# VH-VL binders against q9nrl2r1430to1533: the designs that were tried, part 117

Target 1, 104 residues: q9nrl2r1430to1533
Amino acid sequence: GGVHELSAFEQLVVELVRHDDSWPFLKLVSKIQVPDYYDIIKKPIALNIIREKVNKCEYKLASEFIDDIELMFSNCFEYNPRNTSEAKAGTRLQAFFHIQAQKL

## First folded at step 7 (VH-VL)

Design k74 (framework fv_ficlatuzumab)
Fold by ESMFold2-Fast, scan of step 7:
Structure k74 (fold): chain C 104 residues (1-104), chain A 123 residues (1-123), chain B 107 residues (1-107)
Amino acid sequence: as target 1 above (104 residues)
Amino acid sequence: QVQLVQPGAEVKKPGTSVKLSCKASGYTFTKYWMHWVRQAPGQGLEWIGEINPRGGSTNYNQKFQGRATLTVDKSTSTAYMELSSLRSEDTAVYYCARGTEYYSKPGLYFDYWGQGTLLTVSS
Amino acid sequence: DIVMTQSPDSLAMSLGERVTLNCKASQSVSSYVSWYQQKPGQSPKLLIYGASNRATGVPDRFSGSGSATDFTLTISSVQAEDVADYHCQQYYSYPYTFGQGTKLEIK
């Protein structure tokens, strides 16, 4: 919690957004493009939502922030077969996140 | 005008490697995925892999994993495909093709294609 | 890997006739299918993406339809310049795969 941790969360979210594998995670999955998504995924989340929560000081602990990022990846792997572009992007971005999260 | 310029032909012996180039112009090189596709004489198209020039991330067709290496040189807006351990079955026209923007799903469509490089692998 | 099968292998049509080309996926690819036109000695050119969206500059006579496993490219009134090989492609999952192509000729 606090201003210093919030700055670290903001920096990490910005790095994730700028990563070339962030495209499946930038905003919530479209129900028009993927109509069965919300039947399968009960706790949808995306980087734009996480960034809003960071900016509104909704994370009190680093673990809460990490849990939301991990939920985002978990949703990706639950919905998308492993050989899809989404799953491959998620695998690389998650590895990048784990390296960067050590700075938290 | 978007252009992807490739050399016309390359001749290599079996067991050697080749590095094919694709020079892009007319757009921001780092904003679009680049794909590599080959076509053997009289056959269909076969996807080799893709690279995001922004960060260098790659995805490969598993058939080419370990033999194909995709790279880019951002300073010259040039993409490269290196193919090792060449066999006669690698004789084909090799195309580079521009994919979608880096912030969208890669491979949604290949809107601009290079003219292709004919690679002949023979002894 | 997802196998894309095109039919027929080749066809010959008279000018002005309606042409239908088929593409079948071995498993569902949703709407993630593109069609490319390849004229003799040239590189492929994008015609259709997302099963039904025409690429910029593609004439209205070209249309795509289908979903899941069955896809169709239609040329409503074939012209002499339409002589080419036509390739379908799925980009639903890796590796991206193409059909073997359909050769369109004019009688």
Scores: ipSAE 0.277, ipTM 0.799, lowest interface PAE 4.0, mean pLDDT 91

Design k75 (framework fv_ficlatuzumab)
Fold by ESMFold2-Fast, scan of step 7:
Formats: sequence, structure tokens, C-alpha cells
Structure k75 (fold): chain C 104 residues (1-104), chain A 123 residues (1-123), chain B 107 residues (1-107)
Amino acid sequence: as target 1 above (104 residues)
Amino acid sequence: QVQLVQPGAEVKKPGTSVKLSCKASGYTFTSYWMHWVRQAPGQGLEWIGEINPRGGSTQYNQKFQGRATLTVDKSTSTAYMELSSLRSEDTAVYYCARGTEYYSKPGLYFDYWGQGTLLTVSS
Amino acid sequence: DIVMTQSPDSLAMSLGERVTLNCKASQSVSSYVSWYQQKPGQSPKLLIYGASNRATGVPDRFSGSGSATDFTLTISSVQAEDVADYHCQQYYSYPYTFGQGTKLEIK
């Protein structure tokens, strides 16, 4: 999309960033702190990368934006066992995202 | 100076509920996770749950889920733990403890602890 | 739940001796382990976080090591003030769990 759709994407990313459960998703996972992450996760992404793509008008369709957000959650659940704080945060933030994404 | 101030003691009868307080000072209350941990006399530490004072999100140890409720009052920088359906085995010292900053993993370490409230549950 | 097992349950050391306290997790917890010191009648105090990082104000004689399932707290030269219970904790998986504690005494 257009300018109006990009405004909606920016608003949604800002709401995600401000959510309590955004902490695992704010930046790319550190190779130093989590050495095996990039052996398991082949398409890494984070909210800072998604926000940069929104600001550069790289999403033409709402589905492309949604796909990147869903990839971020998919990566979280692939790497992190279900009882970790990362997985619990991801579960709650994803539910919040699905509610907010209805505005798109 | 960071301080977490808790009442010294509470005495309750079985089947009742208790609401324990933890008043924080010396830092920005909403910037750090708050945890609750108990210790029965002569025993080890047991994690009850965590709360982010910023937005109120919580996570509980399943053993306490349904009985423990964590809340905060941002205006007074006070965290609360309510424990219902009290049993004699709930007799313990209950600590609040400051976790990591809100943008980080909540249980990384507990750097400041309250002095603890001794809860005695007896008939 | 991940069970944290500490060993020994208690030990008595002579002043100046090297002390090693062990903590074993029933499943891998990566490096997500903290150690706490609890002196009689006091609240726990953070010593080590992330398996090996010393907390602010903690003396250099305290060090932590380990990863996955096996963790060690070392006191290079035990002092009288080190009499306390020592607790390890994992924060890898919910619920966060502590070991049963190791009691350190001076002979």
C-alpha cells in the first residue's frame, strides 16, 4: 500500500513496541549471547527491522507486513520452548497483534 | 537508595486470604519487573510469580495459579500479592524482589529484595 | 518443572580455603543461572547472574561458572563473613526454580 496503509502499519508497530511483551522482539538476537540461534533460525527478523521497512515504504500489501510479523512470532516459537519467558511473551504479543491487525 | 519495604508479620486463619504489600522507593517503579518469592521455615526459596508494573502483565508459577494474584499501584509505587484459600503450609516468609528492566528478560536476576513478611497460617 | 539440585547440603571450611558449591539442573538451562547468598535472619543477596557475571559490590573472591546442566559457585578464600546459605536459581523456563540451598559454615 498507500500512505494511509503505511500510517496504519507504523501505528501498529509502535503499539507492539510499547507492549510489555515486546522485549524479545525489539532487536535481532545476539550471536554472542545466543550462539546457536542462527543455526536454527534461517530468516531472522525483529521489530526494529520491520519498522525500518515500513518507514522505507517496502510493504506494498498489508499481507506482506502481516507475513513479516508472523515470521517474527514463528521464529520465536521455533527457537524457544513453550515454557520460556520468550515463548510466553510471544504468545501474548501475538494475540494482541491479531486483535490490532483487524484494523488493517 | 533502592528500598523495598514490607510489613514484618501477618497472622491468618486457614481458609482466609491475605494481601501483602511491597512499597518501592529509590528507582523508577515502572521500569523494572517485580517478583514474589516465599521461603518456608528452614526450607529453600520458591518462586510465586512476576509482574511488569509498566503494563500489568503477569506470569505465575502454576502451583499458585488461581490462588495468587499480583497487582501494582503505580501512584504509590506499591506491589501487592494476594493469596487466597490459605493453608497451614502457606506459613512462610514472603519476599518481593526487583527483577530486570522492562525491556529485558524478567527473571535474569533479582538484585534487590524486600526484608520479607512472615505469614503465619494457624487455627 | 526444572529441578535444581545443590551439593553438598552443608559444608564446614577453614578460613582461607577454596570452596566449590555445585548446582545441577534436571534439563539444560543454557547460562540462565543466578546465585544468591542468604545470611541468618536476612534476605537473599545477588552474587552471580548469567552463570558467571559478578553482581555490583560482590567481592572478587566469588566467581561462577558452568553452562547447560552443571554450575559451580567458587569462593577462592573463605572469610568468616561468608557464613550463609547459598541458593542457585534457573530463569530459563517457567516456573523459575531454586535449589534447596547449601549451608556454609566455618570450622
Scores: ipSAE 0.698, ipTM 0.900, lowest interface PAE 1.4, mean pLDDT 93
Fold by OpenDDE, second read of step 8:
Structure k75 (fold): chain C 104 residues (1-104), chain A 123 residues (1-123), chain B 107 residues (1-107)
Amino acid sequence: as target 1 above (104 residues)
Amino acid sequence: QVQLVQPGAEVKKPGTSVKLSCKASGYTFTSYWMHWVRQAPGQGLEWIGEINPRGGSTQYNQKFQGRATLTVDKSTSTAYMELSSLRSEDTAVYYCARGTEYYSKPGLYFDYWGQGTLLTVSS
Amino acid sequence: DIVMTQSPDSLAMSLGERVTLNCKASQSVSSYVSWYQQKPGQSPKLLIYGASNRATGVPDRFSGSGSATDFTLTISSVQAEDVADYHCQQYYSYPYTFGQGTKLEIK
């Protein structure tokens, strides 16, 4: 049920955060450090935001949770060239996510 | 104090493999990226690859892809770089270098370096 | 690969003079540039990261500037202990690459 799904979302977010390749996604990109980021990315999101949404029970469906995670990766690949450390980290983390998401 | 200790030198024949060690101390080994950089005699620096000792994620310079292998031993706080199919052009000083924290972008800086291991590849 | 080209290859300066070392990237690397000092027979030492941030313990006579493709390391008043090779590095994309180095000597 809903309680079990919530726990699953929580656990998956914990696993994502603990992953070696989570560093690009832990929090929102700093506008100071990356001045043009928000000119390009219109729906910014990060693991800390997703975690908050999970804690507030804002995800009613697994698809909603998955959509936010995929958006997070999509933003990364949209802004970062393929051979950047951010994009490479994203690629590995997304692969990990896809495996774990099968359990939802 | 942070220290990265490397053996002084290795001598190898072409076609063989070498596994260089880098023993870390003075900090939490699993909290920082570890990088490997080499420098041929009288030449500039060349980045080989990086590893996150926490979970083992790696990234390699494509030039060394398939020939270099980075590993760590958490129990001894030691990083390793194995280079196979050695050739004379691999003769260089090989450095291990500590990078940024595991939750940060790798490659930002290398703040501590080993003394380097001189690898000589000759027939 | 992104090529980092340093200039000059070498220079000899008098004590107290202002030294300017240049590093040019073959494409934009934003501000993802670090500088290292390597004294003879020693390992490199971090001077600057993020193009303009001085590393801990680095004298304030060292400064970094630049963005996109053109970067500069400046020594406001060169000292005898500054004799070394200086390397720039980009970490914008893989593989991380270094310049060929600039050798700084004192006249």
Scores: ipSAE 0.430, ipTM 0.848, lowest interface PAE 1.5, mean pLDDT 94

Design k76 (framework fv_ficlatuzumab)
Fold by ESMFold2-Fast, scan of step 7:
Structure k76 (fold): chain C 104 residues (1-104), chain A 123 residues (1-123), chain B 107 residues (1-107)
Amino acid sequence: as target 1 above (104 residues)
Amino acid sequence: QVQLVQPGAEVKKPGTSVKLSCKASGYTFTSYWMHWVRQAPGQGLEWIGEINPRGGSTHYNQKFQGRATLTVDKSTSTAYMELSSLRSEDTAVYYCARGTEYYSKPGLYFDYWGQGTLLTVSS
Amino acid sequence: DIVMTQSPDSLAMSLGERVTLNCKASQSVSSYVSWYQQKPGQSPKLLIYGASNRATGVPDRFSGSGSATDFTLTISSVQAEDVADYHCQQYYSYPYTFGQGTKLEIK
């Protein structure tokens, strides 16, 4: 059984990573590709960082995990205008997350 | 070396459908978005849509919504565009083009292009 | 939809001249603009992405600049092999749109 060995948070992160709309969120935004990103976004985060925090047992409450995922989406919508591919991917992935997070 | 191979030409009658292929090689097929762009004779480029080969998610130019269908076959690293209800104004060269890696931001520019398929829809 | 308008529609230059091609977006597209070169009978080739970054293998004589709504492709010292149509594209928002193209010819 490997499926029963994963934590609920790890399982959810894996589902998010596998989703087609995860591409804006897999790794931190590159300063070379987006030079002004870190001038606008004060608390950058990405799925690889959240997964590392899950693996190190840094989330004490489900609300802390949810807050980091929501921060990730909030950063996306703050930086990217509504009609961008990033914002549309973020909207769909956030909806998927809200459905999955009901299990937490 | 990255290559996108398309057939040279297709001839179809008005009202029919066509399914154009684009065979990718030289890179991990599921790691990059695939785009479709057409160009009518003597005209500019027109974006049709994009597909993520990893999971099959698509986004379409509203002008082609309902007529164009993008699919992939991951086992053969081949992308397809089906265009239905063909009209004479669909006569154009149809290109597939590689977008950026699915984990890269923003990078929706097209770094490699197929040679194009000339679709002729008779009057 | 964001409309991309290129100017001029066509121009003829003498070898070695500096050429400037313009592209205007109907709304701000930040720096998410690419330029493509298309020689007769060939597929487009990426020249510039992100308004100013030269694609791999593209000669130094090609440079891009601009932001928001106004973008420029410059060819310093135009060469015979530069005869082509040049297309700008925004990839800021859906649907991605191209300009009508500028045809560059040598006198």
Scores: ipSAE 0.006, ipTM 0.608, lowest interface PAE 11.5, mean pLDDT 86

Design k77 (framework fv_ficlatuzumab)
Fold by OpenDDE, second read of step 8:
Structure k77 (fold): chain C 104 residues (1-104), chain A 123 residues (1-123), chain B 107 residues (1-107)
Amino acid sequence: as target 1 above (104 residues)
Amino acid sequence: QVQLVQPGAEVKKPGTSVKLSCKASGYTFTSYWMHWVRQAPGQGLEWIGEINPRGGSTYYNQKFQGRATLTVDKSTSTAYMELSSLRSEDTAVYYCARGTEYYSKPGLYFDYWGQGTLLTVSS
Amino acid sequence: DIVMTQSPDSLAMSLGERVTLNCKASQSVSSYVSWYQQKPGQSPKLLIYGASNRATGVPDRFSGSGSATDFTLTISSVQAEDVADYHCQQYYSYPYTFGQGTKLEIK
């Protein structure tokens, strides 16, 4: 049910955050450090935001939760070239996510 | 104080393997990426790969992929680099170097280095 | 791979002179550049990270500048203890790569 699903989302976010490759995604990109980021990425999102949405029960469907996670990765791949540390981290974390998401 | 201690030297024959160690102390071993860099005699530095001791995540320079293997022993705060199918061109000083904290990129620079291990590959 | 090209390959300067070491990336690496000092028979030592940030304990005479493809390490007044090889490094993309190094000597 909804409670079980919420718990599953929460647990998955915890696992994502604890992953070695979560560092690009823990919080929103700093505009100071990356001045042009928000000119390119129009729907910024990060794990801390997703965690808050989970805590507030804003996800009614697993697809909504998955969409936000995929958006997070999409943003990473859109902004970062393929061989950057961020993109490589994203690739590994996304693969991990896809495996874990099958359990939802 | 942060210290990375490496053995002084290794001598190997072509075609064999070597496993180099790097013992870390003076900081939380699992909180920082560990990198391996080598330097052939009279040459520049060459990055081999990185490992996160926390979860074991690795990335390799494709030049070494399949031939280099990075591992850690958390219980002894020791990082290892195994290099197989050794050739004469692998003769170099091999450094372990501490990278950034596991939750941050902003400095994939190396703030502490081991003394290096001289690997000599010769028949 | 991103190629980092340093210039000059070697340099001999008099004590107290201003030293300028250059590093050029084959493509933009933003500000993800570090500089290292390596004295004879020693391991590299971090001088600069993020192109312009001086590492802890590094003397004020060392400074880094640049962005995208062109980077510079400057020693405002070279000292005898500055004799070393200097390496630039990019950590913008894999694999992380270093320049070939610049050898600094004192006349």
Scores: ipSAE 0.332, ipTM 0.816, lowest interface PAE 1.7, mean pLDDT 93
Fold by ESMFold2-Fast, scan of step 7:
Structure k77 (fold): chain C 104 residues (1-104), chain A 123 residues (1-123), chain B 107 residues (1-107)
Amino acid sequence: as target 1 above (104 residues)
Amino acid sequence: QVQLVQPGAEVKKPGTSVKLSCKASGYTFTSYWMHWVRQAPGQGLEWIGEINPRGGSTYYNQKFQGRATLTVDKSTSTAYMELSSLRSEDTAVYYCARGTEYYSKPGLYFDYWGQGTLLTVSS
Amino acid sequence: DIVMTQSPDSLAMSLGERVTLNCKASQSVSSYVSWYQQKPGQSPKLLIYGASNRATGVPDRFSGSGSATDFTLTISSVQAEDVADYHCQQYYSYPYTFGQGTKLEIK
């Protein structure tokens, strides 16, 4: 409705961005800091890209939005061993996402 | 002029708990991770855990899981570490240390350290 | 847990000499290693982070190098104020772990 009213997808992305464990997911992984990342991860994605897609109305179904978020987590767990801070953050943020996504 | 101020010493009996403080000043308290590290007399450094003062999220070294509890008071810019079920081997200097900004990898570097609190656990 | 092993345990150097301190990880930690200087009776001070990046205010005689499992801290010309214990730390995986320390003395 108003200028401050957010879509359901936008509201959820904002909640993810504000979460303490969002730091590995805010932007695309740097090639300078992690040079082998793009050799391993074939479909890179991050919250800033997902948010842009929401704002451009590129998600036609909730499942498409959920798939992109799950791809983001899948990439994290594929690249990062389970005991890294990235993987631990991903585990906690994914659990938070699953709770919030039940509202979609 | 970043400062992390800790009390000089605490003496506790085995089986009790202690709550150590770390008062931060000279920066935005909620913008940086806070870590706790201990050093037993004549020994190396041992990481206890981390807390993000922004949202309160924590992660602990498994060795201290269930015994250590990290908290913050944003209104006073103070971090706390509570350690329960104290043993004589918990005798050590306990440091708080400022980590990286909350939106970056925790533990990337600890740029400012408190002076440490010497905890003595008497038998 | 990743074990960090430093060598030597202690070292005595003459003023102006180059000193090399070593740190070995039991498994790969990429470049996620920091070095700290701890002078007697003081808290640790950050020297190097990310294996090779010098912290703000640290003299240029200090440098770090290495990757994967083998890391080095070099002091190009040792000064009297460099007497301290030096600790390496990995922050690649939880729990973050430190080496046992190397004690640097001036003879």
Scores: ipSAE 0.683, ipTM 0.890, lowest interface PAE 1.3, mean pLDDT 92

Design k78 (framework fv_ficlatuzumab)
Fold by OpenDDE, second read of step 8:
Structure k78 (fold): chain C 104 residues (1-104), chain A 123 residues (1-123), chain B 107 residues (1-107)
Amino acid sequence: as target 1 above (104 residues)
Amino acid sequence: QVQLVQPGAEVKKPGTSVKLSCKASGYTFTSYWMHWVRQAPGQGLEWIGEINPRGGSTSYNQKFQGRATLTVDKSTSTAYMELSSLRSEDTAVYYCARGTEYYSKPGLYFDYWGQGTLLTVSS
Amino acid sequence: DIVMTQSPDSLAMSLGERVTLNCKASQSVSSYVSWYQQKPGQSPKLLIYGASNRATGVPDRFSGSGSATDFTLTISSVQAEDVADYHCQQYYSYPYTFGQGTKLEIK
């Protein structure tokens, strides 16, 4: 995308990070803290990684950016039962994302 | 020093509502989850819900869903818990308790507690 | 809801004895368990979080262990000031739930 799209991606990532429910997604899950995580999740991703990709202009299409964000949420819901705080946070953050993504 | 100050007691009739306050001081109010927990006389603790004062995200014990409402006033560093449709079984000490930082899992621990408000619901 | 069951309901120990309090979850809660001490007429006080991490200011005689469904709070040498109710709590899933508590007294 163009400079305008890049700025939009940057702004959206900033808003996601600042959201109350971003805490499960700020960084990659620690294998030490969650030993079985990477046995289950094969494409780990987090907001800090997505932010770096945005900064490096690795997203040429909005769909690519959206795919990574959706992957992040998919991973969360795959690993965490629905009644966990992680899953609940993910649900709220994803809803927020979907609203904001309409502006892209 | 961290302090959570709650009123001592409230007396209510069944069917009414109550709004309990919890004034926080000694730390950045918007940086920590706030939880509410109650304890009926001689009973264990029961978690009611949590709120992130920063953005207002909330989660509730489904037992209280629709009847408990958590809010905050950032300007006064005060958390509120409103409980409607009161019944005798709601008689308990209600605690506010500080949780983890806003960028952390909310339920890890409650490191500071208010002194609790005794709510008595009786005809 | 995940049920946390503590045992025993109450116990009386002599000063200096080793005290073991148990907490059993109805399903696995990983290591997402905290322990609280509540003295008569007071608010609960955090002792242990993450099953085995001692909170700031908590004496070394307190320790937590366990994972999945079985958890233990241990007092290596019980003191008079340890008379209290002890509560375990899981925060693996909503709603966060507590055990019914264990009352510790000194003989």
Scores: ipSAE 0.510, ipTM 0.864, lowest interface PAE 1.3, mean pLDDT 95
Fold by ESMFold2-Fast, scan of step 7:
Structure k78 (fold): chain C 104 residues (1-104), chain A 123 residues (1-123), chain B 107 residues (1-107)
Amino acid sequence: as target 1 above (104 residues)
Amino acid sequence: QVQLVQPGAEVKKPGTSVKLSCKASGYTFTSYWMHWVRQAPGQGLEWIGEINPRGGSTSYNQKFQGRATLTVDKSTSTAYMELSSLRSEDTAVYYCARGTEYYSKPGLYFDYWGQGTLLTVSS
Amino acid sequence: DIVMTQSPDSLAMSLGERVTLNCKASQSVSSYVSWYQQKPGQSPKLLIYGASNRATGVPDRFSGSGSATDFTLTISSVQAEDVADYHCQQYYSYPYTFGQGTKLEIK
């Protein structure tokens, strides 16, 4: 265990991170590995950034937290064609998120 | 040290099903994706599908969707591919192959391969 | 589906020659291409992943290059042990697809 008490937002982020389909979302996309990513995606975000915002109490409303998670998925579907492993992972993880977010 | 052990051969009649095994050793089974690939005699390689042994998430080549089912048994570090409604065209060597770590893009590489099971489908 | 086309279908080289094997994708696959060596009666062995990264234990005479649709596997000085079929694979889009293979023989 961790030292810090888990908030509802932190618990949900931890569940997303542990999901099989989190791999495209754990960290920001590498500019070295995917050079054109930042030409297409203007508001990059990832689970490590969202988790830090939760830990710093930067989300004042559940809607702000949900908006950042949805932005992350929106970026995935904007950049990655539907038949890529990234898009398939995003689709499954987003469905999982929607079920969990009903509790927020 | 890493090993993927598969049976050498299976013979089946058309219309039946087969369940092929792939016993992993020498690494943490749940930390890597597992893939299944076949090769018909004298032909190229054909990807069947992938499974993450950690949570059981799967993706399939649509050509095999509904006929192939990928599963794992974590207690025995064994991956399985079940193929139903067998046809003579399913005669091939079937390989299991270890993919990337669960936190990485699946399919990035297949670094270790089983020796393959020759499936013969004939009447 | 993305079609991977390899060329030539087969070639015979003399020991020590530089060998170039080509692989073309029907649409862009970024750098998501791997190369495998398959000797007769054996399973495939990973040589290159991500178009240009050499797998652990692969001799440095093997190198990969390319991006988007055109990819190349180079063997800088072919050895007798290099006799095999070579397969390229894209893992950009499902289903993952392989080329038909190039057979390398020694004269």
Scores: ipSAE 0.707, ipTM 0.896, lowest interface PAE 1.4, mean pLDDT 92

Design k79 (framework fv_ficlatuzumab)
Fold by ESMFold2-Fast, scan of step 7:
Structure k79 (fold): chain C 104 residues (1-104), chain A 123 residues (1-123), chain B 107 residues (1-107)
Amino acid sequence: as target 1 above (104 residues)
Amino acid sequence: QVQLVQPGAEVKKPGTSVKLSCKASGYTFTSYWMHWVRQAPGQGLEWIGEINPRGGSTTYNQKFQGRATLTVDKSTSTAYMELSSLRSEDTAVYYCARGTEYYSKPGLYFDYWGQGTLLTVSS
Amino acid sequence: DIVMTQSPDSLAMSLGERVTLNCKASQSVSSYVSWYQQKPGQSPKLLIYGASNRATGVPDRFSGSGSATDFTLTISSVQAEDVADYHCQQYYSYPYTFGQGTKLEIK
């Protein structure tokens, strides 16, 4: 039968998920743990949602994929003050992403 | 049973460096953050830094930036803290402590602590 | 850096009394505060995390409360084995910081 090969987007998402600094981005922020998050962040997104979109072939252009990843980082820096563990993780993971995204 | 085993004591001269070990057992070493905390005689606790044993990423307290280096050896489930340019003020008990799981906020809690290594820095 | 200030520095209580230990942050840390018990000659032990969650194996006489800048650890009925230093810690922002500790003694 048919075998689906990993796309470049899937490979990059897997590398992001494996990175130590992915923990703030693996899943959507919990309303129970952080009740004011959704008052501040109007377009929430996370790596599990982006990966699902990749698997459903919803990204037609690399720019669409990059925009969703950048939105994820933008949300992080909007909500979290610079000296939090979330903001520090986001800064390092974003730098890693920019290096890897050169392959797209 | 989770255990973090540290040597009891180390004695060093000022200006030298020391590499302290913390051997973990009873859990999956790469699944939890590892933290280093010190306590000078009669004083409170002071956070040195954290490492994720999974990928080796580190964050340091700025006070120790450039002097402390955190590493791990996954094959032996051992964490290390190297502290350079030692001063008498570095005399303290040094603890390793297990943090939260790798997919969670680091430092959320330190649920298991090593017994501590007493580092004495004297001429 | 966020400074954590504990009060009192030390206190002596009679068995069975209610004890309240205070911890104040120099700026808001949300609910990202943990409490540790350190008995003489021993390593710290986790009591409370996230301001109010009791750690596994910790007796129900220990409870935590507070948010933003003001936090408390309460021991509803102090026992002889509770003689220890108690440390609060914030993990809201780097560097993670601890209070100076409160020493609890029994009369």
Scores: ipSAE 0.621, ipTM 0.881, lowest interface PAE 1.9, mean pLDDT 92

Design k80 (framework fv_ficlatuzumab)
Fold by ESMFold2-Fast, scan of step 7:
Structure k80 (fold): chain C 104 residues (1-104), chain A 123 residues (1-123), chain B 107 residues (1-107)
Amino acid sequence: as target 1 above (104 residues)
Amino acid sequence: QVQLVQPGAEVKKPGTSVKLSCKASGYTFTSYWMHWVRQAPGQGLEWIGQINPRGGSTNYNQKFQGRATLTVDKSTSTAYMELSSLRSEDTAVYYCARGTEYYSKPGLYFDYWGQGTLLTVSS
Amino acid sequence: DIVMTQSPDSLAMSLGERVTLNCKASQSVSSYVSWYQQKPGQSPKLLIYGASNRATGVPDRFSGSGSATDFTLTISSVQAEDVADYHCQQYYSYPYTFGQGTKLEIK
């Protein structure tokens, strides 16, 4: 989309990054810390990657931006059992995202 | 110098509530998780919950869900734990402890601990 | 909830001996285990985090190892100041849980 839409993406990413539950999503999962992650997750993504794509104007449609955010959450729930701190953070941040995404 | 200062003791009657304080200094209060842990006399450590002073988000041990409430006052760099419906088995030393930075996995370590408040619940 | 079980409950060692403290999780906790030292009348102090990383200021004689369900804290040459209770803790899932503690004494 346009400049106005890109400003909305920027604001949404900033709100996600500032949220207390963003810690599992700030950067790509470390292969050293989690050796089997990349055997299970085929399309890794994180907020720093999404933020860079927004800054470079790589999202042409709101749906593309939303798809990347939802992929990030989908990866979290695929890898992490429900009782983990990662899965609980993901559940709360995804709910927050769905409320904020109404602005798009 | 990082410090977490807690009152030495509190005495309460069964059925009442208590609000314990933990005053932080020597670091950026909103940059680290804060945890609450108790230890009954001669017993092991029991995790009560955590709060992120940055946004106020909390996670509780379900044993304390509904009885414990964690809050912070950013203007005074003070964390609080309120525990309601007190019973004699709530008699314990209550610690606040600084956790990891907000951008790291919470619970990875508790690097600085308050000296603890001895809560005595008796009639 | 994940149950953390420490063994032994207590042990008495001679100065200079190698000490091994064990901690077992009821289910896999990956490497998400920390160890704390608590001296009489004091607050707990962080020794090891992430199963094997020594905290800042902790003497080299302390080391941690293990993964999944079985974890060990080793003191290579026990000293008088090491008299304390030692607690392991998992932070893999909520609620975070501690073992019951191991009391270390000098004989």
Scores: ipSAE 0.505, ipTM 0.864, lowest interface PAE 2.3, mean pLDDT 92

